# Ledger of designs, part 321: VH-VL binders against q9umr5

Target 1, 268 residues: q9umr5
Amino acid sequence: SYKPVIVVHGLFDSSYSFRHLLEYINETHPGTVVTVLDLFDGRESLRPLWEQVQGFREAVVPIMAKAPQGVHLICYSQGGLVCRALLSVMDDHNVDSFISLSSPQMGQYGDTDYLKWLFPTSMRSNLYRICYSPWGQEFSICNYWHDPHHDDLYLNASSFLALINGERDHPNATVWRKNFLRVGHLVLIGGPDDGVITPWQSSFFGFYDANETVLEMEEQLVYLRDSFGLKTLLARGAIVRCPMAGISHTAWHSNRTLYETCIEPWLS

## First folded at step 12 (VH-VL)

Design qi40 (framework fv_nofazinlimab)
Fold by ESMFold2-Fast, scan of step 12:
Structure qi40 (fold): chain C 268 residues (1-268), chain A 123 residues (1-123), chain B 112 residues (1-112)
Amino acid sequence: as target 1 above (268 residues)
Amino acid sequence: QVQLVQSGAEVKKPGSSVKVSCKASGGTFSTYYISWVRQAPGQGLEYLGIIIPEYGIANYNEKFKGRVTITADKSTSTAYMELSSLRSEDTAVYYCARGSKWFDSTPYYMDVWGQGTMVTVSS
Amino acid sequence: DVVMTQSPLSLPVTLGQPASISCRSSQSLVRYTGNTYLYWFQQRPGQSPRRLIYKVSNRDSGVPDRFSGSGSGTDFTLKISRVEAEDVGVYYCMQGTYWPPTFGQGTKLEIK
């Protein structure tokens, strides 16, 4: 028998988006109990990420309690950030594989279809004015907006990402790091043709410097300082990197080759 | 000057278990990675696993999963490696080795080694 | 698992002469970040291994400067500029780029 799988969706999403993923899991691991959490669906996905973390926490507790051998998480796009925080705030999680599907782990800095829907005339260079206001931090998208040209504002105004990444101090940082380190495997998936996550290397904890040159995970201060355990996980051999070209943002959960290469091996 | 001091040689029968200790002397134990490596007589080195004593979190080489357990006791600054279902092929010197501190800027393997513990599996 | 292959496996050297050991990996040890986690260890007879080199070319504290590491990708070299009597032992390369860490077979350095 296989460990239960919990699926956390992304922005403006619902369980329907994962129909192909569920088919693939059923084909390769028949009998797996898969729970797709239909919380914060559609427009509710815009709610502040800390609010979403609390709601998902309440939903996963009974699932984890019923699976003493452990569970796997598959977290898509924005959902990967929810799962990052969930693993840090839960002092009793039993997650084996945390599979992050094209999630902006170091943040987002790019003109995307989602941003243009909310802010039709927005430019990435000016979005910091909205996102780093108290009003802007009421929207999930702004909770992980990371403008590399206004790093001082990001560090002071981000109510979510700067805190979970340990880029700004928090009283719970030591406990959050200890909790996150209990994860068995951190499986990072993403690619250059995503078209939404900018830079795409954010899915692998890389990000822009002030000149918009991408610095990879091992060059980030959060890694070098081991702020929440990335360096420790890498030293344990617990980080898996699975980049794939040719996959657009809405196709990560419906590509069979991606599933077989990057997801299937981690669903014991 | 931190030293890793391991427990003494053991002779075990096939099917039994052995538990080797590794005590850190003269330094802060819990902040370092501790690895376990073995070497059969006249053979090369083989990696078994790693632990972060501060958190009690271990990871193992797939070849030994299910048979090896690595633990740590922070109060005595001691790491342990237990290997079960012993076979004659498990006859080897077992080493513990310290890596980088978990909060250090350089996560490198094995800069300080214990003296080794000979484990002989025979009837 | 990544396979590490050393050459030669036996290296007889005259005192004061240079020695060179090759290490080849079955796949590139360069991470996508550009970092290469290649190590060299020395094991003297009856002693524990001692790390000489980490990250291809960096000497550990207390390691004599006659030891140097070089290489990239899949091909690495450990050089001893002038062999001394205390250099007798077995030398191992190790990769830490992929889990689990894997070692070469070892090169036994002997005095002729």
Scores: ipSAE 0.007, ipTM 0.404, lowest interface PAE 16.9, mean pLDDT 87

Design qi41 (framework fv_nofazinlimab)
Fold by ESMFold2-Fast, scan of step 12:
Structure qi41 (fold): chain C 268 residues (1-268), chain A 123 residues (1-123), chain B 112 residues (1-112)
Amino acid sequence: as target 1 above (268 residues)
Amino acid sequence: QVQLVQSGAEVKKPGSSVKVSCKASGGTFSTYYISWVRQAPGQGLEYLGIIIPEYGTPNYNEKFKGRVTITADKSTSTAYMELSSLRSEDTAVYYCARGSKWFDSTPYYMDVWGQGTMVTVSS
Amino acid sequence: DVVMTQSPLSLPVTLGQPASISCRSSQSLVRYTGNTYLYWFQQRPGQSPRRLIYKVSNRDSGVPDRFSGSGSGTDFTLKISRVEAEDVGVYYCMQGTYWPPTFGQGTKLEIK
């Protein structure tokens, strides 16, 4: 009947955060097998993203193997970056819809409450000193810190985001692109009232230039060079944009209007 | 340059529904936010909801959730606000207002307003 | 919801004299990106609202320079340096930083 759904959580999060999402899915698609992956919960979500990708990969392999018709991914916040890398490193994934819930796909640059809990005495303008060190790259949040005023450091030091976005070369780039392009639909969800993801347009592959003007996906070198397949997916009609105002960061997985508008149509 | 033109006044019975239209002309429609705001006689302004026509993504003020539905038709550059289960306290002038482009920093903006549509709910 | 409080609610002014309207928010209107989305609108009798000021202090095209906005955080002011007869109407502040947008209760400007 309905394809299984795999849910990947975000920073300082756990499976419990998705109870409302599961209720919505059960109401509209009864009988759907939904697996919320209970890995890298709470403080463990700070582990390096490549470590998280490996752990989630091991968890999703048996689920995908049991679903020859395909699976859907719903990946929240930081979890969307895990799923981006997962789809690139797996040469045999059968993902139909990859639903990215307010994930910083081009990176993060902002003074949010979450960052102040982690680095209370640091300003966003100075965080590059910590994040672009070898020590800083041992923390997930630094793996997608993207300071638009220190592009050189981001490109040289980012061990994760710059590589999966093809902003820095990698031996596996061609294979990663081939694997990612096997996805059926890339559903991008986000909005201006998120309050955490900065710029919020990062969820749609937009990002700051050096003057902090946000440029759209189609203006990014990543898109123009088709580094991991965004231009190809858009031409194929496989990218869905679903922006919604009025939703805060912790509400993307618990808002019925958002679910009905942006998620429900992509669950088969 | 851009103008928003709303449908004419309506008189409705309690328990019925009303659907107000807002047609844009003289500029790009689909990629801008469209908000709906109402004003009861002698009262202030109250926010109903918003939509991005290009993506068909509405959201509603919790106070009106379940009674208000906002839609848009890109082919006619028209946004709609439907309010159901009408009560006497829904008597108000209903306005549409243009926000910023969906990709900009803030949605609400409200730089261009429609002329307003008077909805009277009476027996 | 963010509560917007205006004072005074009634403002009788002599032609050519200055007028000042205060607007206070129940919480800081500085968005997480550092911008402040505070707006001022004028509503003349029988007309729809017209935006005068956006982002605290920026005047819209066609708005006379006698109108100015200022403020930060939770405390904002709209000033009219020399009131003209055409300025009669109700003035509203609005915050656009938080969902849902909310308005002050309005200040009625009248000529004495």
Scores: ipSAE 0.864, ipTM 0.922, lowest interface PAE 0.7, mean pLDDT 92

Design qi42 (framework fv_nofazinlimab)
Fold by ESMFold2-Fast, scan of step 12:
Structure qi42 (fold): chain C 268 residues (1-268), chain A 123 residues (1-123), chain B 112 residues (1-112)
Amino acid sequence: as target 1 above (268 residues)
Amino acid sequence: QVQLVQSGAEVKKPGSSVKVSCKASGGTFSTYYISWVRQAPGQGLEYLGIIIPEYGTTNYNEKFKGRVTITADKSTSTAYMELSSLRSEDTAVYYCARGSKWFDSTPYYMDVWGQGTMVTVSS
Amino acid sequence: DVVMTQSPLSLPVTLGQPASISCRSSQSLVRYTGNTYLYWFQQRPGQSPRRLIYKVSNRDSGVPDRFSGSGSGTDFTLKISRVEAEDVGVYYCMQGTYWPPTFGQGTKLEIK
């Protein structure tokens, strides 16, 4: 009698990565219907995030329709941003717990192996030249590239993250905020040993200022303006923070202690 | 100015459990990482695990998973380390040490240490 | 786990002379963010470890100027410009870049 769980994977990922997570859920909440969405796998995860949002939306609609008491989302890495947008664009979602598993909610600004594979000659200081072009915005990773030294370009060129965070105006912003605020719980998970998400505090809506000092969620304009409802959710007691040391980026979905502490309590 | 005060020495039999306390005073407790480290007589330092009291999140060195449990009580500003199924090889001084604030870049600063608790395991 | 190797393990030194301890890591301690989390601890006989140096070269409060840390990547050094009698003890390097944090085996500093 547990609510169904929908799992959304990350960059260069697939449903196979969640085999341990499914074992943990089966052990603690036997009978839970878990659907790991097998869309935009591997290299297809590089497609524009709005394209991914549309595809995942089509997949989650029938699952939500069959579960009138609600569903839970577990969204890993880049998948957390897909889920952010799903909650905003769906007028009728019935999500109880949105569990964001080490997702760059305020964006990414760091040199990782993924970026070096895609853009081998680029450094994080120069990636804004590629990402903030129309061509660059056709790649998912550039949709959440957030260069703190070129915030003006980020605000003008980001086709996804700046819009979903309410950092740039959009005609649908009021409706997106109303839709997002229907979520029961926003569970934020991340940690200092992730090694990919830069800054790791992005998973908790913290981010770099122009001097690369990380400021917490409560100091962000997005929060202070309540652009998509973070301040309202926090006041409602709906934001859960679950930081854990010693977890690398590819281990968030396969650590039993993390599951028991940060995920299990939110799978009613 | 921040001080960590640990419980007194313990003598335990093989197969039993020991629970060591670490009380913080003179500064913030709940939002800082607390690590546990041990040192066998005449040997080096060995890392056991970590907790952030505000969130109750713990992680343990693989060598001790299943035997070590770290907990914290925010109301008394006290962290605990419990080690079960004790063997003579567990004879050591056990230290608690404060790390960084949870939001800072790394948890393992260990800038303030407790005085240590000698745990002797003998039959 | 990251292996931390110190040399020498035993360091007899004459009062007033300089001392140098090496610490080498099995992999680079530079995070993708550019920070290096290498620490040095002193343990005097019968006492808890005391942190002397954090992030390679930053001296903790109350640590005398004669102590200095340096290095990059995988190769780090702790120097004491003029050894005093109170410096007797065991010195440990520690990496905090990767989980779990790991320590060197320790260098015992003794007066000749």
Scores: ipSAE 0.775, ipTM 0.889, lowest interface PAE 1.3, mean pLDDT 92

Design qi43 (framework fv_nofazinlimab)
Fold by ESMFold2-Fast, scan of step 12:
Structure qi43 (fold): chain C 268 residues (1-268), chain A 123 residues (1-123), chain B 112 residues (1-112)
Amino acid sequence: as target 1 above (268 residues)
Amino acid sequence: QVQLVQSGAEVKKPGSSVKVSCKASGGTFSTYYISWVRQAPGQGLEYLGIIIPEYGTINYNEKFKGRVTITADKSTSTAYMELSSLRSEDTAVYYCARGSKWFDSTPYYMDVWGQGTMVTVSS
Amino acid sequence: DVVMTQSPLSLPVTLGQPASISCRSSQSLVRYTGNTYLYWFQQRPGQSPRRLIYKVSNRDSGVPDRFSGSGSGTDFTLKISRVEAEDVGVYYCMQGTYWPPTFGQGTKLEIK
């Protein structure tokens, strides 16, 4: 009997993307109850992240309640940020492994085909003008846009990422940290050939400084201040890093070698 | 200064397997990418695969998937490349090469190379 | 896979004269981060490849300044301003922007 697995998809995504992942889990952990949450699919994935968190919260509560031994989360891309917030806002979660598949945990600062589709004439250097407006913050992608050249604007305008990372003060910060720290394992997966997550090291809580030099998690103020518990989790031995070269952004959930190395060991 | 020292030349029969070693000295081993590349006599360079010893994360060029196995032993700072079901066309010099540190922007880099291991498949 | 095409494949050069090697990629090597991961390697007879140039135009430590790299997108060049006898060998370009890394066919530099 394996703990149930809850899967949260990414931007412009749906449950169909995880058919290979489900096959792998069935092969290695037969009998596992896997629920791929079919909420905020496609264009609905652009809705504000706090709205998505509320909807996913309502969906996961009954699943967690039925599994007193605990559950695992597998959260892909933008979905990893949804899961970050779920673990903070839920004072009753029983998540054992939180498996983050190439999620921009410190934010995104790079061009993607999705950004060109939404804002065809925008470059990463000028997207801050849109994203750090009240209107821009009504779009999920802007909720984790992190321009390292306009950090003051990011800190003041980000309605989601700056708050869950404890980069800006929030009344609930202490409770969110306590809740997040109940997680058993934080499994971080990502790699240099992703092609979408920029910098790819954001999946490991690394990020650009003002000169676009990528600094690792241990050099971030978020870690040093232990704002939501990263330093405590690392000291506890609860953070797992699983970087892999040669995996593109849309392949993290469909590569057998990646699954066997980075995901399978954490599904008990 | 990091050096990569490979095992000696091998002569193998068709259908057998060969395991080439690559020992790192003079620097950090576990947190750097290690790539494997081969070169048939008089031919160009062909990429086989990559490992990050610290995390045990391995990926193979699809052309060699199923025949190549890359491993590493952090305690001895040694990477290994095993090639099975050997054929005459596998006759080549096999190289290990160091990539960047795993957290750096570019994985392949290949700034330091081993001396090469000649593998001859007799038939 | 990204195809790397070098020209010429054979380059006979008189000592002291300049040499130029072209490398073209089947698609742009500009990574989504804005960096271009194009490398040049020299392989002298009986030796392992030695990296000369990284990121298109950056010369490795110990590499003579007569070697220079240039280019952008899909079109790259390695230049040797004055060929010396020790430059004999095969030169390879390599892309590291996309998995798997791929190499050009090689250009054999020979003294005429």
Scores: ipSAE 0.801, ipTM 0.896, lowest interface PAE 1.1, mean pLDDT 92

Design qi44 (framework fv_nofazinlimab)
Fold by ESMFold2-Fast, scan of step 12:
Structure qi44 (fold): chain C 268 residues (1-268), chain A 123 residues (1-123), chain B 112 residues (1-112)
Amino acid sequence: as target 1 above (268 residues)
Amino acid sequence: QVQLVQSGAEVKKPGSSVKVSCKASGGTFSTYYISWVRQAPGQGLEYLGIIIPEYGTANYNEKFKGRVTITADKSTSTAYMELSSLRSEDTAVYYCARASKWFDSTPYYMDVWGQGTMVTVSS
Amino acid sequence: DVVMTQSPLSLPVTLGQPASISCRSSQSLVRYTGNTYLYWFQQRPGQSPRRLIYKVSNRDSGVPDRFSGSGSGTDFTLKISRVEAEDVGVYYCMQGTYWPPTFGQGTKLEIK
């Protein structure tokens, strides 16, 4: 029998978006128990990420308890950051494969339609004024806003991403690292035609420097310092990179070629 | 200087399959995008698909999905394009082309091209 | 798919005279990151395409300065200031902003 799969959706999303993914899993791994979590749907996806982590934690505990051989996580877009935090705060998770579908793991810095809906007149260059305020940190998208030109403000004001990445000190950092390192596989998926995640390389722990040159994971301080275990996981052979061209942001969970290449091999 | 060398011309019957190779030399192969493009006699260029050899991650133009398969062998620095269920309309010169490294934002940059492989489909 | 339209399709030119090729896209080629991925290729008789211009106006290494690219949004131009005999061939524009990449029909440049 196959391990259960838990699916966590993204910004302005719901479980309905995953109907094709569920069809693919049923075809290739019949009998798999797939739970798509119906929490923080639609506009509720704007709630602070720590609030979402608490709610998803309560939902995943009984699922993990019923599957002593382990579970798999498939976490889409913003949902990948929720799953990052879950793996760190849970002392007893039994996650085998953590499959991150185009998630901004190092943050977001770009003008997209989602931002224009929320802040119609703002540009990426001035959004730091809103996001790095106490009011802005009440919105999920600001919790992972990472302005490379105001890194001091990001490090001081980010209530979520800077902490979970170990970019700012936290009392629980050593326990979070120990917990995260229990994961079997970290499967990173993303690509240049996403159109929303900026830079798209954020899905692979790459990000802009102060000159907007994108640097790879291995050049990031969080990797070099092994702040939450990336260097250890890579040395263990536990990080899988699966980049694919030609996939737009809303198509990662509904493309058969992507599923067969990047997701299917990691569902045991 | 990097070069892409393709396999020789092929003559195929309708309904058969053809597999064209593209061997890279003089540089890094596995971490670059490799695209396939075709050109029918007297016609323009048409895009088939792309692969990142290091990860085996191929994707295809919807027009050819189900008939085209792109693969790569990192040990020989060779990419392959296989087209099945051949028709007379598939008669064309098939090109491979290298773009940027996968981590760069220019997958369709196509700065180095192979010499082309003529595939003729006739009964 | 994005449609790329070139004009003229046939361009007879006298040696030493200027030549100009237009390329129009069915939608803006400005990527969400602000860059415009418009390319120009030259294909000499019996040869593979060779890239001349990338990102609208940047010349590739080894491309003579008589070649220049310009444009924005949906309208782009390739200019040759003084046509030489070696410039004979077909010229294609290509967009790389959207999947799948698409090409113009090609412009055949011939000496009168």
Scores: ipSAE 0.873, ipTM 0.927, lowest interface PAE 0.6, mean pLDDT 93

Design qi45 (framework fv_nofazinlimab)
Fold by ESMFold2-Fast, scan of step 12:
Structure qi45 (fold): chain C 268 residues (1-268), chain A 123 residues (1-123), chain B 112 residues (1-112)
Amino acid sequence: as target 1 above (268 residues)
Amino acid sequence: QVQLVQSGAEVKKPGSSVKVSCKASGGTFSTYYISWVRQAPGQGLEYLGIIIPEYGTANYNEKFKGRVTITADKSTSTAYMELSSLRSEDTAVYYCARDSKWFDSTPYYMDVWGQGTMVTVSS
Amino acid sequence: DVVMTQSPLSLPVTLGQPASISCRSSQSLVRYTGNTYLYWFQQRPGQSPRRLIYKVSNRDSGVPDRFSGSGSGTDFTLKISRVEAEDVGVYYCMQGTYWPPTFGQGTKLEIK
């Protein structure tokens, strides 16, 4: 009787990362059909995000078709951006709750061990040289790299995030906005101890200005212009903020307190 | 200027629970983290947990998980810390402390402290 | 959990003389954002802790100039240039970089 749940993983992840989440859902909502999508696992998570969106779209269509009452999405880290795009490109989605687990919704600007593995000699201050090239945009991490000191380059070169956020115009923007607004609830989860997502407030559509002062969602041009529907969703009462201290990046899907507080209430 | 005022001293039996209050006056309350810290007689400081009153999102030090519950009532600008299954080693002064605004990412700032509440667990 | 170790645990000092307290962490306290969240607290007998220093070296409003904090990575120091009678109490360092926040054992400063 519970709506099916579709889980989309993050960078360098696989379905195994969600074993605790599945246990929690089974305990509180027994009988829920949970599908953790085993696409773009491990190194394949580095493929361009538009390629990942296409693959995930093909996988979710039959699941949504079999659930006329609707489905829920739980999308972790980079996976939250995949889900953002899915909700925009699908004119027939029936998603009720879109639960974004510590996803860099306004982008990433931070020196992390994940980034060092891929670009060992880079620092956040110089990664824009790689990411804002055509070659760099063939890597998922660069698709949401958002350097606040090179905003003009981000706006011109980002092939993914700037487009889905409506920060740069796109022919499909009006249709993408209409489709995204079909979502029942946008549940935003994140916190200061994440350790990877920088700034962590990106999970709540906050981001750095040119002085690295974090401005909240309501101060962003994306929100003020209602580019893909955030202002409309907030006015509708459809945006839920669930920040929690003390959760590291790899623990969002395996912390019982987080699950009970931020996820469980939105699984019908 | 915010001040934190805590409830009075309590004496409890082993196995019972205690609920300590922390009322903020002056300044804003709901958008700040509120932390809880304890100090056993003659000992150092030990962190219990934290809450963001605006969202009701609490988290706890693993040492106390399952026994500590932190809640808040925005309408009265009051945070609560409840500790259950009390043992004699829970005898301590319990403090609430105001942290940064949740959005500012300055973690565990603890710039304003309550006066403390002595909880004595005796049989 | 991050272990915070203070030295000395007992610090008898002559009035007007300098005092120095060391604090070492079991791992670097540089947060992933580049900031270091190391704090110093003073607790006078019968009182709540009072924050003296935040982010290694920043002195709180109302804290006398004679108090200073320094350090980086895993090694931190609180210095009092000229100890006054009112400085008697226990001093604690605290790290806020990693969950959960953890405190040193405390250093009891006494006038000899």
Scores: ipSAE 0.843, ipTM 0.914, lowest interface PAE 0.8, mean pLDDT 92

Design qi46 (framework fv_nofazinlimab)
Fold by ESMFold2-Fast, scan of step 12:
Structure qi46 (fold): chain C 268 residues (1-268), chain A 123 residues (1-123), chain B 112 residues (1-112)
Amino acid sequence: as target 1 above (268 residues)
Amino acid sequence: QVQLVQSGAEVKKPGSSVKVSCKASGGTFSTYYISWVRQAPGQGLEYLGIIIPEYGTANYNEKFKGRVTITADKSTSTAYMELSSLRSEDTAVYYCARGTKWFDSTPYYMDVWGQGTMVTVSS
Amino acid sequence: DVVMTQSPLSLPVTLGQPASISCRSSQSLVRYTGNTYLYWFQQRPGQSPRRLIYKVSNRDSGVPDRFSGSGSGTDFTLKISRVEAEDVGVYYCMQGTYWPPTFGQGTKLEIK
């Protein structure tokens, strides 16, 4: 009786990370069919996001087709950006709740262990030189690198995030907006103790201005222009904000308190 | 400017529960973090948990998970901390304290504190 | 959890003389964003804690200039340049960089 749930993992991650999430869903919604997609696992998560979107699209089509009542998406970290694009490119998605677990919806601008492993001599101040090159855009992490001090380069070079956020024009923008607006609920989850997503407020469509002051969603041009439907969704009452302190980046999918508060209410 | 006023002292038996209130006045309540901290007689400060009233999103120190519940009523600008299965070791002064706005980077800022509520657990 | 260790735990001071309290953390308190969330609180007998210092060295409004905070990484110090009678109480350091926030044991400052 419960709608099926599709789970999309994050950077350097796999379906194994969701063991606790599956236990929680089974306890509160027994009989729910949960599919954790085993695509782009581990190092393959570094593949360009548009490539990942195509692969995940192929995997979700048959699941959605079998569930005329609708499905829910739970998308973690980088996976939340994949799901953003899926909802835009799919003309026929039937997603009710899109649950975004600490995803950098406006981009990433911060030094993390993941970036230091990939680019050991980089600093957040100079990573734009790599990420905004054609070569850099072949890596998923660079597809959502958003340097607030080089916004002109971000707008011109971002092959993914600037396009799905409507910050740069795209021929399909109108169709992508119509498709995205079919979502029942956009559930945004994140918090100050994440430790990876920088600024953490990116999970709520907030982001740095040129002085590194974080501005909220309602102050973003993306929202004000309603580029892909955020203003329309908020007016419809379809955006849910669920910020929680005390959750580290790798714990969003394995914390019972977070599950009960932010996820469980949106699984019908 | 902002003041936090807590409910009065309570005496409880072991195994019961207690619910302490924290009412905010003089400023915005719902969008700020509210933390709960306790202090046993002659001991230091121990952190219990936190809530963002606007969203009802509470989280707890692992030591107290399962026994502590933090809630808030935005219409009365009041936060609550309920502690169940009380033991004599729970005898303490319980404080609420305000952090920053939830969208800011410092949830544990604790710049404004309530006066404290003495909870005594005795048979 | 991050362990916060204060020394001394008892600090008798002659009125008008300087006082210094040390606080050490079990791991670096520098957040990935570069900020250090180390706080100092004063608790006078029978009163709620009052924050004196936030982010290592910033003085709260109404806190006299005689109070100063310093330090980095794992080692922090609260100094009172000239102790006054009203300074009697227990002083606590607290880290807010990692969940859950944790406090030092407290330093009891008394006038000799």
Scores: ipSAE 0.867, ipTM 0.926, lowest interface PAE 0.7, mean pLDDT 93

